# VH-VL binders against p78833: the designs that were tried, part 2

Target 1, 198 residues: p78833
Amino acid sequence: MSFPASTHVYIAKIIGKKGEGDKILDLLSKVNEHVLKSEPFTKTYYFARDAKNPDYIFGLELYDSKEVLENSHKTSNPFLAFANYLTSTHAPLAEPLQLLNFKVVDGHLDKDNLGPDAKDYVLYTEYTGDSATLKQQLTVNPKADTSLIIHSLDDPSLYAVVTRYSKSGIEPGPAEISGATSVSQQVIYSGVGFLNRP

## First folded at step 11 (VH-VL)

Design q4
Fold by OpenDDE, look of step 12:
Structure q4 (fold): chain C 198 residues (1-198), chain A 118 residues (1-118), chain B 113 residues (1-113)
Amino acid sequence: as target 1 above (198 residues)
Amino acid sequence: QVQLQQWGAGLLKPSETLSLTCAVYGGSFSSYYWSWIRQPPGKGLEWIGEIYHSGYTDYNPSLQSRVTISVETSKNQFSLKLSSVTAADTAVYYCARERYDWGYLDYWGRGTLVTVSS
Amino acid sequence: DIEMTQSPDSLAVSLGERATINCRSSQSVLYSSNNKNYLAWYQQNPGQPPKLLIYWASTRESGVPDRFSGSGSGTDFTLTISSLQAEDVAVYYCQQYYSYPWTFGQGTKVEIK
């Protein structure tokens, strides 16, 4: 297995008001600097923009455990600055912040250590259905640079798949699973964060 | 100080369902994963499964088809059900706390002997 | 599943002498990203639940005497009792928590010679 069982996956969906995307990413960039310097327990800290909405920021974060997320990462000054901005009187958010907790089922991140690239296709798909069926039918794509299957801690009927392709290796879309519903989001690397530690 | 108290029926007939409950005192229930482990008499330890306060579970594949772990967060309790028991299920059953979500177990219940007899 | 194998199954050591227990995992429990070994040691007395002694292969749990030490990395690990005391008579287990399901060694019974 590529990841220890304790690995905690954190998905952040941040929908800013018009024009807020840059400020959000700027603050996240400061957090990222701190992560690189002071948080060896943070495996992935990757932020992207929704392909259709530049103010919709998508975050993929992997930590050695939820404990270090809650007791270390979220206690850092740059993170607090970021969090304070989101809850400030400025009210930069268009929609309520979504923070989703997952465990890794299977997969890999940036297996060839290419690093993130804005030219790559990154697809986030959420599946809702029978847990046993989803667990059985969702499979890792060995041709993808990133193919990560995760199971929600918050809703046992919810799974998600993160897939990254090179331009030459793109597939038509997410796998369809009988009896399950799916919602996909295509995101583009924002320039902030990393998939694997450089 | 964290304490785990467990209870349930200790004598079963074959094909019955084992049912145990563990109550947690003196700590944050929502901050940790909680596990069930069993130990047949004179033998080693077998991890049965774990649960998070949200209801998320992970089971040992060897028992997955028969095991159900549930949680009642309002009472800081979690339970184990094992269906279709046989003599092979005779063991001392322990509830335990995982340190956060790391996977090693730092606090244990006293154990409950469950005997399956014909 | 990751299989854990301890050796020996039983060990008799004189009071004050060194006791050494080995544990081998069928797969590495070392995570390259954080360089930690997902390995724990437990002590179990008769009629009692296991007690956590060591985690991360070499970190002592609070209250554990310093005569207990853990070492090793990857697939080979060792629990050492530098000077065996009477109260150390027990069964010791290693456990991996790298991947589901958690698995334990078969146990090593430590007795006084």
Scores: ipSAE 0.872, ipTM 0.935, lowest interface PAE 0.5, mean pLDDT 95
Fold by OpenDDE, look of step 13:
Structure q4 (fold): chain C 198 residues (1-198), chain A 118 residues (1-118), chain B 113 residues (1-113)
Amino acid sequence: as target 1 above (198 residues)
Amino acid sequence: QVQLQQWGAGLLKPSETLSLTCAVYGGSFSSYYWSWIRQPPGKGLEWIGEIYHSGYTDYNPSLQSRVTISVETSKNQFSLKLSSVTAADTAVYYCARERYDWGYLDYWGRGTLVTVSS
Amino acid sequence: DIEMTQSPDSLAVSLGERATINCRSSQSVLYSSNNKNYLAWYQQNPGQPPKLLIYWASTRESGVPDRFSGSGSGTDFTLTISSLQAEDVAVYYCQQYYSYPWTFGQGTKVEIK
């Protein structure tokens, strides 16, 4: 495993009202510019759209620690502008914002440093079940450009897997895990963010 | 200033279960990870495991089958249980705070000597 | 597991002289993305818990005298006491926190010659 144990994974699920997706991504693009310039502690800042709903924004973020997320990233001006928009009187959200906290169990992100692309197939799957069982059965896919297994800090029974094939035409499917329930979401790169720093 | 106070039984017989509790004063309990470390008499330090306020745990593989760390957030306390103890488990046990989630330990309890003897 | 090995096991130094303790990790504890070494040093007095001295290999904890310094990168690290004082008699430990489980060196006992 190439990640330090302190690496903190932040999953953002942002469901905008109809037509709000572009504005949300525009603000996140401004945050991304700041991250690239001023946040060396942010390893990954990747945003995608749900394959079926362009106003459903999915975010995968990796930080050196939870401390830098809370005390540095969330205190930046572009982040605050983004947060203020979401809570403004305009009320752009169709559902409450979901911010999930995870640790890395195993895996890799963009192992060949090809960069994200809108043509990539990306699958996010959440597994709920016995922690020991899930930890044992979930495995990294070495053939995928991105294969990341994460464990929830908020719910110890929840794991998630991010799988990505770059320009291969392979559509990832969820692994069947005995004794666990799963929910999958296919996402498409929005053009905002990175998996590894360029 | 953060203070850690720990307590529990210091004398056990073989096969019994070690039980220790650590209480945290003067700081945010939910902002940090909390660890247990032990030190046999005259020897080095061994990390046992850690816990987050949510109940998330990570254990040393060497002890994983016998270790349970739990948390009671309403009291700002976390506990250690070690089952099936033997003489090899005789040590001073420390609770400690990790600085946020980095992994190094900035505040320590005073330690509790646990002796396993027939 | 990452194994931590200190050298020497014991060290006797005259008052006012330099004390040098080495620590080696079986794997690199340097993270290339942030260029930080996940390495800490502790001081332990008899009957007391360990006390944090250095983190990130070279950053002194608040309140630690400037005669204590940490150096090194990757797999080889050094704790230096530039001028040994009587109160510095203790056992010193290095610790890696790059990967689970956290592991410590076996300790180095520093005494006055």
Scores: ipSAE 0.870, ipTM 0.936, lowest interface PAE 0.5, mean pLDDT 95
Fold by ESMFold2, fold request of step 14:
Structure q4 (fold): chain C 198 residues (1-198), chain A 118 residues (1-118), chain B 113 residues (1-113)
Amino acid sequence: as target 1 above (198 residues)
Amino acid sequence: QVQLQQWGAGLLKPSETLSLTCAVYGGSFSSYYWSWIRQPPGKGLEWIGEIYHSGYTDYNPSLQSRVTISVETSKNQFSLKLSSVTAADTAVYYCARERYDWGYLDYWGRGTLVTVSS
Amino acid sequence: DIEMTQSPDSLAVSLGERATINCRSSQSVLYSSNNKNYLAWYQQNPGQPPKLLIYWASTRESGVPDRFSGSGSGTDFTLTISSLQAEDVAVYYCQQYYSYPWTFGQGTKVEIK
């Protein structure tokens, strides 16, 4: 079963100041409760901590379309409370919030419906290079529990891949693509969110 | 009330480049995809491709080697270029608005007949 | 590509009678996760651009008369005009928007018998 072409992927990079990660995740947990109860159009709402810094929060979100992200999710009361905290005079962020918009190229999110686990090996990799080359050479890994290939709406040279393995000892590095540069981030599931709706 | 106005040359010789422009009035240019569709005389509709205001495009594979869609966001305009035309490219060309990013087309331009001589 | 096939190619119907147009897709356009069919219907009157009638298979666009209705799911869809009026003489197209490229049916011409 594939994704409709309208499917929208949103990557959030939330660089919290020291000690802020728990509060950011607490607020996101409240947004997640609302998503589960009221947002059938939100198909993935997954939050993780950076493997090296627990105050850096990574988000992977899938929506039926960008329209429902902008006009329904971002207008909800729990989301507004979260957004208001991030922009408050408390200033919880060390760097400006980075929100990235993508289309799905190919892949799957939870192949065996195992659900996310903090013991999973999860890698997020951004590739920059020739779009035709990246489109041809990036391929889904059928052995991965998550293997998602996405293409930026805002930068045609930017692709990204999310790879997740639940089995211990399987920690492949990012695929190398000739003529492209890459940046990778290992993340650890935070206990907040889901990959497939329960 | 959203209106789409389109223009461009209506008569071409083989091997020339088709070039059409569509201007959007009375509504937001952002938030929506913008499509080109063609219809040969007496025939059905063929989607050519679409563009987002950021410049993100998707093209019909049947035409992708010859087509370029571009956007001029500051003017609320988007354009179609189709290179190396032949008589088979004779058609009415429409611009249209996609309802946000859902894929169906809720507003259409009036069309431009482009004739390619044999 | 998802191929869209309409039947019939041409249809003659008396004023006030029901017109029925069928559309079949080569693959399902139903997304089970949201239970929506990614299918639209368009009307094209002579000399005019196409006009959106129906989206999500059965949702009528604003301003479209209620004599137009859509039904079906998955791969089989129907556009019904419950009581044909003179202004309904047109070519009707179905369109899928589940996957790129967007594809249309070949069209069904509706005439007065």
Scores: ipSAE 0.771, ipTM 0.911, lowest interface PAE 1.1, mean pLDDT 94
Fold by ESMFold2, look of step 11:
Structure q4 (fold): chain C 198 residues (1-198), chain A 118 residues (1-118), chain B 113 residues (1-113)
Amino acid sequence: as target 1 above (198 residues)
Amino acid sequence: QVQLQQWGAGLLKPSETLSLTCAVYGGSFSSYYWSWIRQPPGKGLEWIGEIYHSGYTDYNPSLQSRVTISVETSKNQFSLKLSSVTAADTAVYYCARERYDWGYLDYWGRGTLVTVSS
Amino acid sequence: DIEMTQSPDSLAVSLGERATINCRSSQSVLYSSNNKNYLAWYQQNPGQPPKLLIYWASTRESGVPDRFSGSGSGTDFTLTISSLQAEDVAVYYCQQYYSYPWTFGQGTKVEIK
């Protein structure tokens, strides 16, 4: 089961001010409704809260291509309403919106099609180092329910890994990679979105 | 209409480095992948690799040890270098636009014949 | 690598008659999740670069005459020229774009009989 080479991964880091997380997720739920109804090209549309701060929203999105992200998803009315809120004079963000573009290196999103759950242990880790070393040493974990390895379009030294375990008590940290540094973020499924289209 | 203009030296000796440049006119540079493809005389097509305007590359594994593709985004240009050439590298070399990032090639340069002599 | 095999290598067809070219991939190029075949066809006239004819196995590129059609799914694909014209004398290539590296068939030369 592999992804076509055109598959585009979008990581969203939405750092809301205190109390803004619920509104951000409410708007994203409207985008998700549109995605399910009208965007068969959107294969993953998953939103979670940072484990330490519920107003920090993490997004994992997969598209058949960057083209459909840019020309179809980001031009939809529900997306524009969401984007307009984020840039409004209300100023709901504590930090500028971060939207990160990646290609899939290897992996799987929802191995047994279990769906996301708020009880899942989910870790997002960014690795910075030598590209060839990272490509060689980062490996898919076949025991994880999600194990996705992605490579930045904008920074050749940047790889990321999304891991998810639905089994209680399994909470591994990031892999140690020779000559690389890493930053990890634990997130909790928000109830908005999906990993595999239903 | 999109146009791709390519240039570079057409005659090389063994062990030299092939160097070609492609300039893009009449369209967006930043929305598309840009490919190099080669065709030995009278033979089929071989994809060499591609580059995104950010510098992101993918190479044919068969050539990866000798190939560098680079981009000069401010000039809407991308370039091919192929090191340590031999007679087997004699081909017409094409630059081409990939339809966004989908993988098929919708506009092609006119081609540059590169001959590697003895 | 996904290997692409075309048949026949060469085809002679009378003007106005049907030409049929086959392309077979060593692995499926159908992505079941979007139900698309990552398969393109190109025409290369003598002394010219290739020109895109068909993508997604069956979608004609803008400006391509409707006598060109593509069909097939998974691993087996066909390019059909319903009524051969003199300008259709060329070499035709299939290409997969499912996975890196992009690979082409060996080509099929179409001639007037």
Scores: ipSAE 0.760, ipTM 0.904, lowest interface PAE 1.3, mean pLDDT 94

Design q4
Fold by OpenDDE, fold request of step 14:
Structure q4 (fold): chain C 198 residues (1-198), chain A 118 residues (1-118), chain B 113 residues (1-113)
Amino acid sequence: as target 1 above (198 residues)
Amino acid sequence: QVQLQQWGAGLLKPSETLSLTCAVYGGSFSSYYWSWIRQPPGKGLEWIGEIYHSGYTDYNPSLQSRVTISVETSKNQFSLKLSSVTAADTAVYYCARERYDWGYLDYWGRGTLVTVSS
Amino acid sequence: DIEMTQSPDSLAVSLGERATINCRSSQSVLYSSNNKNYLAWYQQNPGQPPKLLIYWASTRESGVPDRFSGSGSGTDFTLTISSLQAEDVAVYYCQQYYSYPWTFGQGTKVEIK
């Protein structure tokens, strides 16, 4: 399945203070319920925990456009409640919220429609380098259940790849691209969200 | 109401570089993608490429090697450069706004005729 | 690239009569996830830029007269002018915005018979 060009990818990096992960995910769960019921133009709403830090929440979101993100998703009451919590006097964040904007280059989210699982091996890798080189060298892994290549709207030198092997545990690391630097993060599905709409 | 005003040199010699600029008035520049489209005399429309306020671009593969689209957000302007022009590049060039990032074009400049001739 | 093909290349219609323009895409521009067709129609008068008429295959842009309508899904689309008016003499283009690069049909010239 191909994505329309307008598809907007939103990566959220939420680093909570110690013990805040559960509360953050609880709020995101409420948002997810709203997305499922009321946001048909939200393609993916997937949240995972960093493999080493349970209070580090990773979000992969796909929208049919950025307009949908800004004027539909972010205007929902559950989202506003979530956002208000993050900016509340409680100050639950250990680091500033990171929200990254991408476009889809190529790939698939769940080739066999298996759905996300906590046993999935999921790797998020950011590549920084020459845009033309990265575009040429990054390729979709057809054996992976998720293989999504995305290009940053915020930094044209930045690409990212989301790789998932369903219920397979540990898998090899990211592909090495000559002339590019890479940073990877292994994440574990939190139970909140979906890759493809149920 | 959104208005697009465009300008640039309309007469070029072969091998020169086409340079056009489009200024946006009356809208949120950062909320939309901005495109260049050209139309040879008596022919159809060809999409050249687009740019976002961040500098993100997508180009038509047919022109990618010669095209550069840039943005100056402080002025709400974006520009087109097409290098190594030939007679085949003679066309009316339009700047246009995409409705948000959907890809269809709801506001257009008046167009600039660029003629490539020896 | 998705190739867009219009038919006919030119059309002569009497005033007050129906004009029908067809557009075919080489690949489907229907997104199954949202059930939207990424297809637009434009009207272009001589010496003027194209004007957006229809988007999402069947939604009229604001200010577009009711006599203009779009229909179709997947790969086959139609622009219909129910009652041709003198001001409707123009070239009409379809455009897909499903995948890069954006591509247009070759255009259909509508004239008065």
Scores: ipSAE 0.917, ipTM 0.954, lowest interface PAE 0.4, mean pLDDT 96
Fold by OpenDDE, fold request of step 14:
Structure q4 (fold): chain C 198 residues (1-198), chain A 118 residues (1-118), chain B 113 residues (1-113)
Amino acid sequence: as target 1 above (198 residues)
Amino acid sequence: QVQLQQWGAGLLKPSETLSLTCAVYGGSFSSYYWSWIRQPPGKGLEWIGEIYHSGYTDYNPSLQSRVTISVETSKNQFSLKLSSVTAADTAVYYCARERYDWGYLDYWGRGTLVTVSS
Amino acid sequence: DIEMTQSPDSLAVSLGERATINCRSSQSVLYSSNNKNYLAWYQQNPGQPPKLLIYWASTRESGVPDRFSGSGSGTDFTLTISSLQAEDVAVYYCQQYYSYPWTFGQGTKVEIK
């Protein structure tokens, strides 16, 4: 396995009001600086914009465990500043914050260590259906530089796949799984964060 | 300090279903994974499976087809069911707490001997 | 599955002498990203559940005497009791928690010579 079993995947869906995307990313950039400097337990801290909505911020985070996420990352000053902004009287969010907990099923991230790029094709797909079926049918794409299959910690019927093609011009659609529903989101690297530690 | 109290039937016939429950006292139930481990008499330890308060489970493949672990968060309890038992399932069964979600076990129940005999 | 193999199966050591138990994993339990070894050691007394002694290969659990130490990395690990005491007579197990399923060594029985 590429990841220890304790690896915790955190998916953030932050939908800001019109024009809030930049501010959100600025704050996340500060968090990222702290992560790079002080959080060796954070393997991935990657943020992107929805391809259709620049104020919709997508986050892919990998931690050594949920414990370090809860007791270390979320207790950092820059994170608290970020969190406080989201819950401030300014009310920057258009929709409630979504924070999803996942475990790694299989896959790899940036296997060639190219780093994230805005020119990358990155697709996040959520699958909902029979857990056993999804577990069996979802497979890692070896041709993709990033292909990560994750299973929801909160909902056993929910799986997700992160697929990335690095500046190749390839834009495959999500795999279809019979008997399951899927929702896909294309995201564009915002310049904030990393897939693997630099 | 956290304490684990476990109970269940200790004598079963072949083909019956083993059923054990573990109650957690002290600490935050929702912050940790909870495991079942068994130990046949005079033998080593075998991890059976784990559960999170959300109901997320992971089982040992060797037992997956027969094992069900469930949780009742409102009672800070989690349970083990092992179906179609045979003499090979005779063991002391332990419930245990993982240190958060790391995978090593820092608190253990006292164990429950389950004997499968005709 | 990651297979854990301990050696020896049994060990007799005089009081006050050093006891050394080895544990080998069939594959590395070292995660290069965080440089941590996902390896734990347990002590089990007769009729009692296992007790956590060491985690991350070398970190002692609170309350564990300093005569217990863990070392090693990757696939080879060692539990050392620097000066064996009477209360240290027990079976010791290593465990990997790098990948599911969790697996344990077969155990090493430590006795007084």
Scores: ipSAE 0.932, ipTM 0.960, lowest interface PAE 0.4, mean pLDDT 96
Fold by OpenDDE, look of step 11:
Structure q4 (fold): chain C 198 residues (1-198), chain A 118 residues (1-118), chain B 113 residues (1-113)
Amino acid sequence: as target 1 above (198 residues)
Amino acid sequence: QVQLQQWGAGLLKPSETLSLTCAVYGGSFSSYYWSWIRQPPGKGLEWIGEIYHSGYTDYNPSLQSRVTISVETSKNQFSLKLSSVTAADTAVYYCARERYDWGYLDYWGRGTLVTVSS
Amino acid sequence: DIEMTQSPDSLAVSLGERATINCRSSQSVLYSSNNKNYLAWYQQNPGQPPKLLIYWASTRESGVPDRFSGSGSGTDFTLTISSLQAEDVAVYYCQQYYSYPWTFGQGTKVEIK
C-alpha cells in the first residue's frame, strides 16, 4: 500500500534549549489535538527525540496535499499560536526552527499495525545523488515497520529515506549507498500524542 | 483569471530537440505544480511531466530518458525539452496548472502543434 | 501505470436525452484515509485544450452546468449529462491522479443523434 502521489511530507528539525525537550513536545501535543479533531487531511503528525540528545526533536508530518499544509494546518489558530511562540524571545529553542518540504517518491507508514510492545525508532537519511541509483541500491528491510523515500521540494538534489523500526528484530542503521553523500540521524519516538490515520 | 501562454518551434526534423516555454499570468506561480501534456492528432492525452518552482520534477517513465522540464521562477515560466524526436512525437503540446499538487489540471495553455517530419 | 479505459468510444444521443460515459481504472484510485477518489473528467472541443469538468469523481468545477455529474468509486466511474445540449458535443476524458504517472482514458466522443 502506498500514499497518493499528492502526499506532502513536512520535516521539522527542532533544536531545543537544554532541558526544554519535554516542553517542546508538550506544545506539539497540544497542536496535535487540534490536528486530530479538525484536520482530516493530515495523515501523520509525528515528533521524536534524537537518540543521543533528548532536546533535539525530529518531526515527520504527512499531508494529503501541499494545499492542506498551507491553507488548513498553517492557518489554524493552534498552529499560529505555536509558531508565534517559537519565534518569540521566550522560545525554548537554541536554534531557529528548520523546516523542509518533500514529495513522496515511494514508501509506506503504518503505525496502527504496530504491536503493543513496539518501540518506535526513526532512521532519517539525507541523500544527494541520482534517484535511480538510490532506488537501485536501497534495500528495504522487510522487517521494518515502515519506509518512505522522499524527494525534497526545497532542494531538488536532495532525497531522503525515513525508516521506522520496531524494538525487536531490527538493528537500526543507514543504508549503504555507494558513490553518494548521505547523512543519517536516528530518532526515538516517545511520550507524546501522535497522529497516524489508517 | 489565470492564463497560460506557450510558445516554441512547431516544425522539427528527426533527432532534433523539441523546446517549448509556458508563461503564467494572473496567479501565484510558487503555489502550484505545473505540467506538460501532449496529444497526437486525433488521439488521446499523455502526461509528460511536472515541475515545482523549486525545480523539483517528476516525469512520465515512458519519456523520462528524453524529457527535461525546467523553471525560471523570476519570470513565472517553465519549459519543456524533448530530445531525439521522431514522427511519434508529433502532437499538440499543452502546458497546464495542477491545482496545488493534487494532480488534476484546472488551467491549460492553448497548445502548440509540433510536427516532426524529414 | 494505472490504465484508464473508457466506454463507449463514441456515443450518439438525441438532444435533451441522457448521455452516459464510463471510465474504469486498472487499480483503485480511492484513498481509504480520506475516502476521496482521485479521478477527474475533462471536456475537449475541437481545436481547444481540455476543460476540467469534475474532480474527486463527483465535484463539479466552478462554472460547470448542473447537467454534468460524476459518480462512482474505486475502479468504476461514470460521467452523466442529464440533458444533452448542442454545446456538449465534444470528446470527454477521464484522468486518474492517484499515482504517477497521471493517465487518461482514451476519450469518448459525444455526438448528437
Scores: ipSAE 0.531, ipTM 0.850, lowest interface PAE 1.0, mean pLDDT 88
Fold by ESMFold2, look of step 13:
Parts: C-alpha cells; sequence; structure tokens
Structure q4 (fold): chain C 198 residues (1-198), chain A 118 residues (1-118), chain B 113 residues (1-113)
C-alpha cells in the first residue's frame, strides 16, 4: 500500500429521479475539469452509473486529507454549482444525498495505470459487522485492477470494498465474511473522472 | 487559543486500570484527531492512539489489546483507559491535538505522571 | 512500524554556534504524489511537554524563531539551530506521520558547552 495515513476516501451515492443521470454527470464533468486543472490534492475522482439504474450515480473520490476535501474541493465554484443544482427547487434527487467518509485500510487503485473503462467489471460492497473481524478478514485481491478496502469514519461497524477488473470474464462476487452482512452494487464507468491522475 | 487540560489518578497498583480525561477549550473539537502519548521517566515518546469526534479510533498495535480511547463530544472531552497496568506503564501521559487528520501534533496538555507501584 | 533513529544522542554546543541534529527513518516518508515529507520536529524543554517546531520536514510552526530550520527528504533529515541560545537547551525529537503507528526518534539532548 502506497497511501499516507492521512488519505481520505469519499463515497457519493446520488439517487437521481428518472432522466436526471445525464445532467448530474454533465455537472460532475465540469467539476472534474476543475479537479484536473486546479486540485493536485485530488488523487481519484471517479463517477459511474448503477448497473441497474442509469440515473443512480456512484462516486469514488480520494483526497490527500479530509481537510483539503472540506476546505478546498467543496469550496470551488464548479462544486458549488453542482451542489446548488442538487438542492435546487427542481428537486432532481429521488432520495437524500448520501456522502460517506472513509479511511483507507489497504489496497490499490489502477494497478497497471490502464484508466477506467465502461467495459470494466466494478463492484462496490459494504460490510457491516465486528470491526476487528472485518479488518482481519478483508484482504486485497492482487489480481484485481482496483482492490480498495476502506473503513467508515462515522460507523465503526462499516467497511467497504471497491473491486475492478478490466479483463473480460472475471466477475467474482463479494467475499463472504462470517458474522457480517453485506450489500453489493455493480457500477459502470460513466466516462466522467479518473482513477489515477493522468 | 486552543488549550488542553488533563486530569486523572496518578498512583496505581499492578492490574488496575489507568483512566485519564482531557478537556478541550478555546477551539473546535470536530474536524481534528485527538491523541494520547506517553513518556516513561527519562525516556522518549510513544504514541498510544487517537480518536476522531465521531468515535473513530486508531491504536498503537503494541498497546491495542489493553487500550480504549473514548470521546464525549457534548463536553469536548476525550479519555484514555489502559487496563492491567504494570510498572512498565509508569510514564508521563500527554493528550494532544493532531492538526486535522495530517498526523503531527500542534497542541499538547501539560502531562500527568502516572506511577504504577511494584 | 517506521523506526526513527536520531544522532547524536547528546550534543554540547557553545552559545551562538551551530547545532545539527540528524534523523533517519527506516522507510521513506516522502509521498511522491504531493512531494511532501511526512516528518515533524519537536522541542521539549525540561519539565515541559513537547512543542511543535517543524512540520513537512522544513516548514516552521508559527512563533518558532528562524534560527530553527529543517531539511532533508525521503529517509534522512536534519534539524539545524543556526545560533544556539540559552533557551534552546532541550531534548529534540523527530516524528513520522506517514503511516500508523506514529513513531518518534529516541531524542537528542542539546546542551551548552
Amino acid sequence: as target 1 above (198 residues)
Amino acid sequence: QVQLQQWGAGLLKPSETLSLTCAVYGGSFSSYYWSWIRQPPGKGLEWIGEIYHSGYTDYNPSLQSRVTISVETSKNQFSLKLSSVTAADTAVYYCARERYDWGYLDYWGRGTLVTVSS
Amino acid sequence: DIEMTQSPDSLAVSLGERATINCRSSQSVLYSSNNKNYLAWYQQNPGQPPKLLIYWASTRESGVPDRFSGSGSGTDFTLTISSLQAEDVAVYYCQQYYSYPWTFGQGTKVEIK
């Protein structure tokens, strides 16, 4: 693992009303352009659609620290425009915005620097259970192009794993952990964002 | 200006539980990690662990089986419990503020000497 | 754990002369992605808690005199006191904050010769 302990992971679950996914992604594309130009502290800024519903947007973001997320990224004009749309009287969301704060436990993001692709198999799994057990049993998959294990700042029983395979035919399900429950979501890269800074 | 005030019992017998509290004044309690560090007499510094206001903790593996750090956010306080103490746990114990989540410690309490009898 | 080793263990320097303290980490504390060294220096005067002097290897904390400077990168770091003053008699510690657990060097005692 190559991440400093200060690294902050932010998971966004953006549940758009029917037909809203394209507009949400368009605004996020403008935020992404700003991130590439002006935010060297943003190491990952990756957006995908839920595999079953294209209006549900999944975000995976990595920052050098939570401080720069809060005091630099969230105060940028493109971000504020995006955030203002989500809370506008147009009411584009079907459910309240979910923003989840995590620390990195272990793993890697774009192992061979291939970049994200809509053909990638990507699975996001949340695990709830005993923290010590989850920390011990969740392991990095060295064959995956992405294998990231993260632990919630706000719920000590919550861990999550992001896995990505760029090779066809590899679609493993989530690991089963004794004494824990899990919920998985397959997502498809939207064309907006990056895993490693280009 | 941020001030850290700490208190707790200074004399323990072997097998007892060390218990210290640190109160934070003059600044925000949220957004920062809060640490405990100890220093045996005449020796160097050992990081014990830290806590975020949400209750998220990280501990030194050398002490993890005996350490609990807790937070009382409504009082701007955090605490240290170290169980099953021995003479090797005799030290000055400090509370400190980590600058946000970066890892370095910018404000320190005055220290509490805890002595474990033989 | 990243082990931090300081040299020398103690150092006697005449008033107004230069004091040099070295710190070596067992692994690099440089994050190449942001070009920052996750290293801090602390001063501990007798009977007092440690005080932050330097972070990011070379950035002085507010209120620290400019006679204190930090340098180095990766695994080898130096704290320099350009003109030793009486109040600088203390023990100095380096600390890494790249990975858990946070670890400190064993300390370097600076005395007046």
Scores: ipSAE 0.753, ipTM 0.908, lowest interface PAE 1.3, mean pLDDT 94

